VHH binders against Nicotine blue oxidoreductase (nboR). Designs and how they scored, part 6

Target 1, 204 residues: Nicotine blue oxidoreductase (nboR), of Paenarthrobacter nicotinovorans (Arthrobacter nicotinovorans) (q93nf6)
Amino acid sequence: MGDTDLPCVTGVLLAAGAGKRLGRGPKALLPYRGRTLVEDAAETMLVGGCHEVVIVLGANAQAVCARANLEPYRIVVNHDWSSGMGSSYLAGDAAAHTKNHILVALVDQPGLSVTTVGRLLVSHRPGRISSAAYSSLDSPRVLRRGHPMVIDAGLRPAVASTVSGDAGARVFLRQKPWLVDLIDCSDESTGEDVDTVEQMYRLL

## First folded at step 1 (VHH)

Design e01 (framework vhh_sonelokimab_d1)
Fold by ESMFold2-Fast, scan of step 1:
Structure e01 (fold): chain B 204 residues (1-204), chain A 126 residues (1-126)
Amino acid sequence: as target 1 above (204 residues)
Amino acid sequence: DVQLVESGGGLVQPGGSLRLSCAASGRTFSSYAVGWFRQAPGKEREFIGAISGSGGSTYYAVSEKGRFTISRDNSKNTLYLQMNSLRPEDTAVYYCAAGTYEVYTYGDTYIEYDYWGQGTLVTVSS
């Protein structure tokens, strides 16, 4: 029950994209569970055990702040959001205290749950990356890495040094997969995102 | 549940060739992407290359392209690494690894390696 017994973790919610392929404005403002996707995701991260949540906005940041209740959270506006997700990752990482681990989540993955966040925080080991992993019903023994993921405070500088373009931590994880612990979260979600109109059923 | 066992390591002279094998048991081999990694004394583990489950796609580290060739035989549950024009700096323990595919934004493919072999030592020395 005490904060002192858990790793001190800053949630980093990446919500800077324009939602161009979806054509329904920024994904952050998509309706979900009676509010917006960004509000649900950020609260889920806090309730799940993050000490604080940093939300990285970019495209339509003013509209997102006007229409969503984000007052409980720290807001970072990434003016370079169009260069790719990597710049948003770096903005969120830079906003987190250097001593904290970070839990990175994507706003367009509606399967984020309090259980998944808590499971990752409880499972996290020093010097490692803890990644949520997901399987499908057709391939229940095949796990795929997904979000959220916890990056140990000690690894953050090394991860940040590999971030570029549209990739967050993936270049580091591809180069050093032995540092990654896969945490099976298939019972909570499929790990799927919402990128096209056809995928909006995932918000139901 | 897949187990990986490397073989074929040993001493080879500079300029020589060596073929490593990785035998897989457990789950159907073709359901996994597989790759080769190496770790030299006092260095971090580095990626060499990978091959898709079907064998239709190969990925190589830039420095190794042209000298090393990865192939697989799904009927024999075996992965191969053909190493040519070996140099003393290729001295390392070589590991095979199996994992699942992840397709990222923009069609990029990343392999999640969850299963690792014990390694096989390759020494390149005259």
Scores: ipSAE 0.000, ipTM 0.141, lowest interface PAE 16.4, mean pLDDT 78

Design e02 (framework vhh_8emy_2)
Fold by ESMFold2-Fast, scan of step 1:
Structure e02 (fold): chain B 204 residues (1-204), chain A 126 residues (1-126)
Amino acid sequence: as target 1 above (204 residues)
Amino acid sequence: QVQLQESGGGLVQPGSSLRLSCAASGFTFSSYAMHWVRQAPGKGPEWVSSISGSGGSTNYATSVKGRFSISRDNPSKTLYLQMNSLRPEDSAVYYCAKDSTYVEITYDSGYTFDYRGQGTQVTVSS
């Protein structure tokens, strides 16, 4: 514990949404690889190199805790989850030690992999934001910023000051794009989420 | 691997002309749009001009329209900027930039870059 003087990385998994557009209950509890999305995502972050994982719950938090095995992780319940994703981001950020970088991931992105997490952690540079990036089949030369992303410990207060409504780090990244390193993860995933019934094929 | 080498800068009088060149290597030159960006002392970077991979489309900042002309020679992997009617406010380090695969907007022009060269100094002294 504390064998290195270098900052550790705390994984922050945002899992507070109600899944209202999908209509299948909370996305955190969607079946994935013989368990739930939240269990798979959290384990992937931990195995990929995060020192610890903080899971931010909100909608149906009691049901998620009862039905998923989250004992290895730190749970934060965001009672203001309905105000938008920004409040869940802030709750997760506040739970992480101030000296640590944070790796932020969304529970509804089933393409999250140990390789992607490891690639971001290895590529991360001091004073910067390292974002996973994905090219589409229709635009193979164009990289789209996505999740997960690593926010340097030194930038976290500035990022937090711009968070509001449904926007996590988005406002900060748009204001200071020169601080963002895009890390190509197109070989691992398309970066797409599961938000509607039509998108459920992404869980296959 | 990606390398961009600018040349052609110098000290000139107002009203003079200069032609900047950029030699590119380490990527498929004709597949990427190319850009010129400048930075004056104490100021942020300013986008100057862009050209499509084929050379069929060009764009210019309002401050240089009618005075500057961007062109490229894909066989020689070289980008050019012809600067006419130079003014003291054109004094800056000029950078050749490779078009980014990024969708994030870096400049007011809406163009994004993933690599730039070391630059070439242009000084317009009255």
Scores: ipSAE 0.000, ipTM 0.101, lowest interface PAE 15.7, mean pLDDT 78

Design e03 (framework vhh_7d4b_2)
Fold by ESMFold2-Fast, scan of step 1:
Structure e03 (fold): chain B 204 residues (1-204), chain A 125 residues (1-125)
Amino acid sequence: as target 1 above (204 residues)
Amino acid sequence: QVQLVESGGGVVQPGRSLRLSCAASGFTFSSYAMGWYRQAPGKQRELVASISSSGGYTNYADSVKGRFTISRDNSKNTMYLQMNSLKPEDTAVYYCAADTEYTVYWGSDTLYDYWGQGTQVTVSS
């Protein structure tokens, strides 16, 4: 037993989208480092310190399960995925034990690293939300909230009550900004997603 | 303010080489992925090559693979494109780009496109 325990954290990887704007099939199956984006992201979360990883699938869930090696992870299929990302978050939240904290990550962020996951888990404080934060090119000294983020077990019911459509935790974070700790991860990533063909260089 | 300044363009004969440089300022260069784009008259702008923030990962357009090499020096806030075995089809204005997107909560709400002024590369006799 150590004298400092990391929080018991369920990783929730949101991978339910159809990739409509990209037109390359589901983002979960995009090639990345010799495998698929979903496999890399899920392993990064687990190696980074998550106790378990729940992958929320939706669009093309059968194809994703057939083509990606997801055996080490728990799979939840969100049949309401088309209603927006909020429904996928709620499906992942429901799958996690109520006493665990949740680390939420997006499958389309290829800059997710073991270092970033570990930094968030080590930095997390009881009763708070620990958000990865990134500086922008227009304001390199200003940190903006991003993913991944750790939501304390005690805050999960309140966060879930504000989740709708694609807004996710945004409403809760605006209402209670004093509960949010920004953890600077600008040295690991820009916080960028892959959403269009022109942005595929971010899979490097 | 973000500034990207290209240099190294010019007129060159087929089969020769050029090296383009992009000097960046106004942001933490080592934290951002960078790319080279080009645009020939009457054509859409296309990605030529891209490089991750660390320089560990690179990507190339099929038309330039094996001929062009992208690199960066984070200590000098500079990105390079070494262009070998140039062809007339490589004639274009080449742009340095920092194409960033910040994720806010449940996805990308903002995309930042920062471009240099461009440098002309002409491959002709």
Scores: ipSAE 0.000, ipTM 0.131, lowest interface PAE 12.4, mean pLDDT 77

Design e04 (framework vhh_enristomig)
Fold by ESMFold2-Fast, scan of step 1:
Structure e04 (fold): chain B 204 residues (1-204), chain A 125 residues (1-125)
Amino acid sequence: as target 1 above (204 residues)
Amino acid sequence: EVQLLESGGGEVQPGGSLRLSCAASGFTFSSYAISWYRQAPGKQREWVSTIYSGGSTNYAESVKGRFTISRDNAKNTLYLQMSSLRAEDTAVYYCATEYVTISYGSDYTVEFDYWGQGTLVTVKP
């Protein structure tokens, strides 16, 4: 390993869910800034510093590929998406080169910004997990872990071994919380998603 | 930023007592359950005790009757009163808090767990 050749970061965008609670079809295709959530999120990850972006699709993958411009990105279709988000995490992780860190993001977080991505990449330390953390107006002194998060290349196999069901990195984070750095991104977003019709104001 | 800072560790003889403190900042301390954990050399972290926001407590069997957990919400401080200390209690003691951060339909994002850097307790004859 040379000092001039730093590890690259692969963005992993989890976009496989059916959007059942929202009832508007796949969240990946929700209108956002004149295009779709999936297009905006993937571009944000690239511009923010990811060398490449892997998009994990599942529910309605054919419709998403037909309707969104995803040409600049690598597409992985997770046929096991209904078993929970853990299978989508594993599919995205497996698609990234073993030498790379991964930056994991969720498609339903419209507050994902170039600033947040850049802050995580700049703050990341070897052998650790860097998690975006957010406070809210209702809890301004409480930081909550959220997405995106950077998983160090050296930790990826260990994290992957604990992933199951609907929990991505949660089991690993619970077992080894001392390996996690909280990066305050409250100035950029609340870290909240779009899960119900009432939350669609977050797309404005 | 969220901080948990432990203090009160040191060397003590078997049968002695120590009081550990954990100063919390950056979150609404009174609203959350706060726990003590410990890690002895060469071992995994072990849960010691939890105090809930309502004041109820729970203890690991190995410390029950010897340790007492308490909190002072006005001072944002957690305590562990340790008595009848044994060589097997030698460890770095950590303060920690936990709750689920974000829920997305079928997706559980992550639990919020924050840990202090620890305070060393050495029980030495």
Scores: ipSAE 0.000, ipTM 0.108, lowest interface PAE 15.2, mean pLDDT 79

Design e05 (framework vhh_7sr4_2)
Fold by ESMFold2-Fast, scan of step 1:
Structure e05 (fold): chain B 204 residues (1-204), chain A 125 residues (1-125)
Amino acid sequence: as target 1 above (204 residues)
Amino acid sequence: EVKLVESGGGLVQPGGSLRLSCAASGFTFSDYAMGWYRQTPGKQRDLVADITSGGSTKYGDSVKGRFTISRDNTKNTVYLQMNSLKPEDTAVYYCAAHTWEIYVDSGTYTHYDYWGQGTQVTVSS
């Protein structure tokens, strides 16, 4: 409702992975809060202030579309998803309007909250990357960057030019760490992912 | 070019001690969490110990109180001090680096992790 006070932002939800280590099918379809992770994450991004949400699917895209209610969102199917996360990022980035910032989130982070999304959008500054950051009780002075993050519209072409998988992202970040603002979200989440069966308690 | 080189493995008797070292190169070591994992024949790799870039540690239940992980950012090295060794600690021990890359899928941990070649630890009388 307060969108006039926020930058115009397209949410990009990366949900193309196979969940290979978890072995429970696509993580997008994991049960969460009476629905699926993909439905909860996408609604959280929209309610939190994203003007629209693009969901990037890949592995088992047909099953995800058949089982999850994704009608409010734009769906992009990345047929090259097995080449790595970089290709899914590029597909989502390409689907967003060129003048919009993008807020990038991962489907396997159940700690994504409306408050975290709103905090990033309000805190975002022109020409920068705003990254959610997390500390633990054992290390309250150490912030670790994580998702979600806002990529300024003006930086999107430069970021996209380096994205070819893990190596591309690393090169950009190492060359330009001064462009990243860490936004403390430790009060909302630990930034924890669901990757293994042992981590499924995070879906409680 | 990323390299993780483990050293310090070997054969020890039950109750003995070993110190493993992992020398890292080709990435900004201080930005990475570092871990030790082990693999016994016929089983998957298990987490032994983990240390964050800030120094917070976590241990597998079977090694708590016996093993200590530490790091030296000036030497780009992570260590595992292994005390009170038992026959069930016999395994190949692997060093791993965990990345906080913005565009890496957290669901693909093998692509996040750099792995060393492993070092054999044998605990036998």
Scores: ipSAE 0.000, ipTM 0.124, lowest interface PAE 14.8, mean pLDDT 78

Design e06 (framework vhh_7ubx_2)
Fold by ESMFold2-Fast, scan of step 1:
Structure e06 (fold): chain B 204 residues (1-204), chain A 125 residues (1-125)
Amino acid sequence: as target 1 above (204 residues)
Amino acid sequence: QVQLVESGGGLVQPGGSLRLSCAASGFTFSSYYMTWVRQAPGKGPEWIATISSGGSTMRDDSTKGRFTISRDNAKNTLYLQMTSLKPEDTALYYCARETYIVESGDYYTYAFDYRGPGTQVTVSS
């Protein structure tokens, strides 16, 4: 009860990485729009329609909590974050109520928008995975799957059972690609992340 | 515009063999991962196999000893060679194009964007 127009969705923000390739501390704390990437992403998910937001921290979790204003959100610390992104996905999934769908987003994708979140939530269909998708100038008719994505409550156990290492949902998506609805978000973002110094222009 | 058209289905006896083809057009076929999927009557879809642009294959454990996925990039064609067919292999078989792998940090994911209308395989005595 309570969500009359949108499904009941828990946002899961994956923010556990150390930012080793970038060398500027945790990506969660990178400056963005007058605050930090983690604050901007989490608020975008909440304003976009998520009932609640779970932030999965790992590397330097104490520093992230001390420097970013995360009071409105639920914090999960993944002590196994160094084993790969899959463990952070599982920690976030486990923290979400079993009856809720989850919307999974990555902290290092600054193109996340309220419009993109709202579009995925409105488009989501029972028993499916709704994924933001992006085209390139070279292939404007081909949508490439990206984040965020909505995983239906009914599919969460099956997705979780395939997660290992750095794979996250990748193995499940590779096994059952026909369960994925691609939602074109090319008008909102390129779906690009910030992984290296050369890619920091994406924060501008 | 992308088009995928399956052919080669039909009625076959148990223990028989069948070769399915998928004719692709409207894109650079050699650059994409390609997948075979089946859907049996009253059941959900089941992934069979995927072949990378480089020719590496990923196969479902229950069929990988009997089914072989392959491609001919010069002909823009995907194949599924099926041997030792069983009544439980009766299904509508689809080919699908896998979208490119998306990398975000150390996290990778993928999905398909197009599939064909399917070709019916019926295994009966």
Scores: ipSAE 0.000, ipTM 0.188, lowest interface PAE 10.7, mean pLDDT 81

Design e07 (framework vhh_sonelokimab_d1)
Fold by ESMFold2-Fast, scan of step 1:
Structure e07 (fold): chain B 204 residues (1-204), chain A 127 residues (1-127)
Amino acid sequence: as target 1 above (204 residues)
Amino acid sequence: DVQLVESGGGLVQPGGSLRLSCAASGRTFSDYTVGWFRQAPGKEREFIGAISWSGGSTYYAVSEKGRFTISRDNSKNTLYLQMNSLRPEDTAVYYCAAEVYTIEYPGSDTYTEYDYWGQGTLVTVSS
């Protein structure tokens, strides 16, 4: 149930990809901590402070719904998922109430934590984009933007207008970098994804 | 720190082609996502295109698709913009930019976001 009288954050979990490069089926169903990546990520977003979580499925959506416990979440099936991640972003954005900020996360980043979600929500400022940012041991003083990110309700239409292909919000962030606040989450995660078999150690 | 210097601007006839270069010095160029922007007199700065540090991803503004191509040569620390089928409305100062984000550890709660920008190169499309 939504709260129309208070500013809320809708979590948008992008989980529509086929996992083509990894070759282990949809990434949403990868085993993680005794369940699946999609279950862990969605619960983390909800517990971390999102009012609701919208999960955008695409490739193998019926199999994901059959094998993962997604009952607490709202499911949106993107039938255009093969056109790229941008279409999944737009489907998730469209499902969220227009007055809400959205917190966008990727299912293939197993380092998502309740602390990271909470830090972004607490740090978020009106009219801005709050991006999780990560440093490496080789460059501890250099932050790189990553997911999750909070997009202010007022910026969502402008962000959506720039989304195409696999770009998601990044074209908007490139055009308007002064609207982005970097929130250091290096103490919680490296921000790394799981794209290849060699990277599956990140699920441990 | 990175220093950016654009070159290759000038006067070109409508329908002509021009290649702009952006030479980087200072820190390692290959660590940065870099892009091209332009600004016509009296107008806001607009995005043209960007290329990831590895060269594996390119991003273009919708209005410029097919006419402009961005590329990089990390061995020469150089970014390029190939512009074809130029029109009078392409007249603008063209800027090269690199994106860097920096934090201080251990120390202040201060974060520094840097868009390293060149000084620009003027492209005039006229008969």
Scores: ipSAE 0.000, ipTM 0.152, lowest interface PAE 12.1, mean pLDDT 77

Design e08 (framework vhh_8emy_2)
Fold by ESMFold2-Fast, scan of step 1:
Structure e08 (fold): chain B 204 residues (1-204), chain A 127 residues (1-127)
Amino acid sequence: as target 1 above (204 residues)
Amino acid sequence: QVQLQESGGGLVQPGSSLRLSCAASGFTFSDYAMHWVRQAPGKGPEWVSSISSSGDYTNYATSVKGRFSISRDNPSKTLYLQMNSLRPEDSAVYYCAKGQTVYEFTWDSDEYTFDYRGQGTQVTVSS
C-alpha cells in the first residue's frame, strides 16, 4: 500500500453476494459485455482513475477467482458476507491504505462507466463524500444519490463506525447529508435504476 | 407463452462436431440474452455459453472455450451452439435457456434466473 505525494484513490468493488436465483451462484460471474460483471466493473474503476482496485468477494470466492481474470486486482475474501453488504464494505475499507480516498462501487451497478468514475475523481473535494447522482424520468430536475461514490480519507473512520447490516455508508449519509456532494451523472445513465424500486439491467 | 425447442443432438464419436438449434417463441427473442446449459446424469446443471440480445457479446465456460461457438439469428428467432472437437465429458442433455432482466436493491437481493428452459436435446459422445 505505498504512499504518494498526492492523495490516491483505492477502488473498492463490492462483489460478495451469492445471487441466490442464479443457476451458477455468484453475480460476479454473470456474463456481461463479452466477459464477467466483476471483470468489467474492476477494469472500469482502474481505467477511470483509481490507483488500485480491491475486489471484495464472499460467496464462492474460489470459483470467482478461478473463472474471472482478476490477477491485476487485490482480492479480499469476506467470510462474513452473508451478514450483509456492510461487512463487505468494512472488509474493503480495512484493506485500503488509511491515507487514501475510497471509490466504492457495486458489481451490479448499471451506471458504472469510465466517464462517471473520472468525473467523480475530478469533482472530489477534501473532507467530502462525492456521490454519483441520477435524475429520474418522473423528476428530471431532482437528483438521487447512487453509486459509485468517493469517501474522503478523513471521513473514512467516521463512516466505518456507522456501517452495519446491508446499509453500507447509508447511516452516515443520513446523519450528515451536508457532507455529501451530488455529482450529476444523468448524461451517462438512462436514469433506469432510479425510476423503479429495484435496480434493473439487461446482461449483454 | 414462452416456448423453447432444442434439436440437433445425437450419438457421435470423440472428435466429431454437432450443431444444436433452439427455436424460440412466445416472447420478443431479440430483447433477451440467451444461454446454453447442460446436465450430465447424476450431476447438477452446468452453464455452457451465453450470447447477448444483439449477438455482439458471447461468453463460454472454460471447459468448452475454443471448441464451442454460440450464435443467434434474431429474424428467425433461433439460437445455435456449434460444438467442435467433442469429448466424452461433453455428454449431457443440452438446454436452451431464456435470460431475464436482473432485479436488485443491493448486490445481495438481485434476481437473475432463467425464465424458461426447454425440454433439452441429448448429446452422447462415445467411442
Scores: ipSAE 0.000, ipTM 0.116, lowest interface PAE 14.5, mean pLDDT 76

Design e09 (framework vhh_7d4b_2)
Fold by ESMFold2-Fast, scan of step 1:
Structure e09 (fold): chain B 204 residues (1-204), chain A 126 residues (1-126)
Amino acid sequence: as target 1 above (204 residues)
Amino acid sequence: QVQLVESGGGVVQPGRSLRLSCAASGFTFSSYAMGWYRQAPGKQRELVASISSSGGYTNYADSVKGRFTISRDNSKNTMYLQMNSLKPEDTAVYYCAASYTEVTYWEGPTEIYDYWGQGTQVTVSS
C-alpha cells in the first residue's frame, strides 16, 4: 500500500559527459530556457518532488561549477567519467542515502519537466522501477523506456551490482523486466537527447 | 478474437535452418512491437529477438546475434524468425508475443506483452 506522502527520493542528475561530438563544450552548460541545461534539470528535479539533488559531474567539472549556479545541490565529481555512464551512476548512487529511492535523469534530455518528475514519484510502487516511457510521431501508439527512472531503495544494491560501461540500470532491467513499470510521458517529451549539432533543434 | 499463431517449428540437425512465422489477427498489428521468446526445459523464458512496430528497430539476444534474423510484413499481419546455423542449445518452445509498448532492449519486459501465442517446438538434434 504505502503512505499518501511522496516517497523520500534523491535525484541523481548525470552530467559528466564532455560533449565532444557536439563540439560546444560540456552539455551541462548548453543554453536552455535563459540559463543552462544543468541548472534547469536540477531545479526541475527538486521542484518536481526530489528531497535532494546530486549532480554527477566529470568532464570540465570546474568550468561547470564556475559558470552554473549549483549552490542548492550536492556536487559529486566522477574522475572516472570517461569509462562510461555507468561509473557516473555508481558515483551518484554512492552519494545518496541508502534508505532513499533514486530518480535518475540525464542532463542532455531537455524534455525533463516538473510534471514528468511528479508523475513518476506519484506512480512509484514499492519494490519496482518506474520508467518514463515515450512514443514517437512515427510510432504514436508504441511506448519506449527512457529517462528519468525511479529505482526503489530496496533494488538499488542489485541494480548497482549489474552496472557497467555506458549502461545505467539496463542490465538489471534486462534480467528482471517484470519489476519495471512504464509511465507514459509522451505528452511532456520525446525522450530524445542532444548529442550532435543536428539535434540542437530539441532545445527549441 | 485476438490470436497469435506460430508455425514452422520442427526437428532439424545441427547447422540447419528453420523459419518461424507468427500470424496475427484481431488487433492493429502495425501498431504493435513484436518479439520472439523461447523456453528450454528447466530454464526461464527469455527474449530471443524483438522488432519495432515499423520494423525500423530490431534487437537480438547475444546467443543468437549473426545467426537469427527477425522481420515483419505489416501488410500480411505476420512476423518471422529466420534461424540459421542452429545449435542443440537452441532447442526450446518458441513463443510469439505482441506489445503496444516498444521493447528497446533484448530482454524487454515480459509482463508488458499484451498477447502471446501458444508456442511452437524447435528441436535441434542429430
Scores: ipSAE 0.000, ipTM 0.144, lowest interface PAE 12.6, mean pLDDT 80

Design e10 (framework vhh_enristomig)
Fold by ESMFold2-Fast, scan of step 1:
Structure e10 (fold): chain B 204 residues (1-204), chain A 125 residues (1-125)
Amino acid sequence: as target 1 above (204 residues)
Amino acid sequence: EVQLLESGGGEVQPGGSLRLSCAASGSTFSDYAISWYRQAPGKQREWVSTITSGGDTNYAESVKGRFTISRDNAKNTLYLQMSSLRAEDTAVYYCATDIYVEYTTGDSYSVFDYWGQGTLVTVKP
């Protein structure tokens, strides 16, 4: 009848990429709001309700650790980062306790907000995947699944078994879409990434 | 992106049959897992059935054995064959597709879901 220890949520921030198309070094170190994208994203996840945040680094990990203040977070270095994003997802998943849900976020999405993180955590249901979803003014009835997403502790092994190459959870989501709850976050952001120089306006 | 247009709804008596269609335009249909959902007045939207790009099917327990989902990739069309219809099947039926958009960087991707406008099915004597 009393309170019990329920599964916590571990934030997994994927920040291992080299930013090859952008050509400005690791995206983790891109200037954002007077600091770096990795610092802003990790703090947003923690403040938004994650019990802890695991940051998965890879490309130029030593430089990222030297230039960003990451002391409040747990750092995992994925030495296999160049094989694709899937290996970084697996490294972050492996670092989280098996009983915890994970909230997965990408460092190159500046629209990540405390409100979006909190909304996903509050909306999450046992045995399911809760995915942030985004519509646009020119397509208001079209929802785009994106990040962040919460993967229920019970589904993590099955999700991990489908991860390969540059694919994280998306293969599992494609195969089992009936397990996914879309949480509309269009009021907070467009869910867009910074992949090219033309998209850098999203950091403003 | 893709635009979805549902059709085939109408009025039918209990025990009757109806075939719904969902026509896709604007992109490659065969790459998507596609689902039927329904929403009755005053209720939340309920998942009905899914067919994956590989042809695997799954059904909500309430419709198993009565409904059959299928796709025709050459016509960019999804179907829902409904039989043994019940009053409880009365709803607006929607199709939704899960579209994957790959970016050239291995560290980012987006997945898009598209919802159609719906088609009304009314089961009454």
Scores: ipSAE 0.013, ipTM 0.323, lowest interface PAE 8.5, mean pLDDT 79

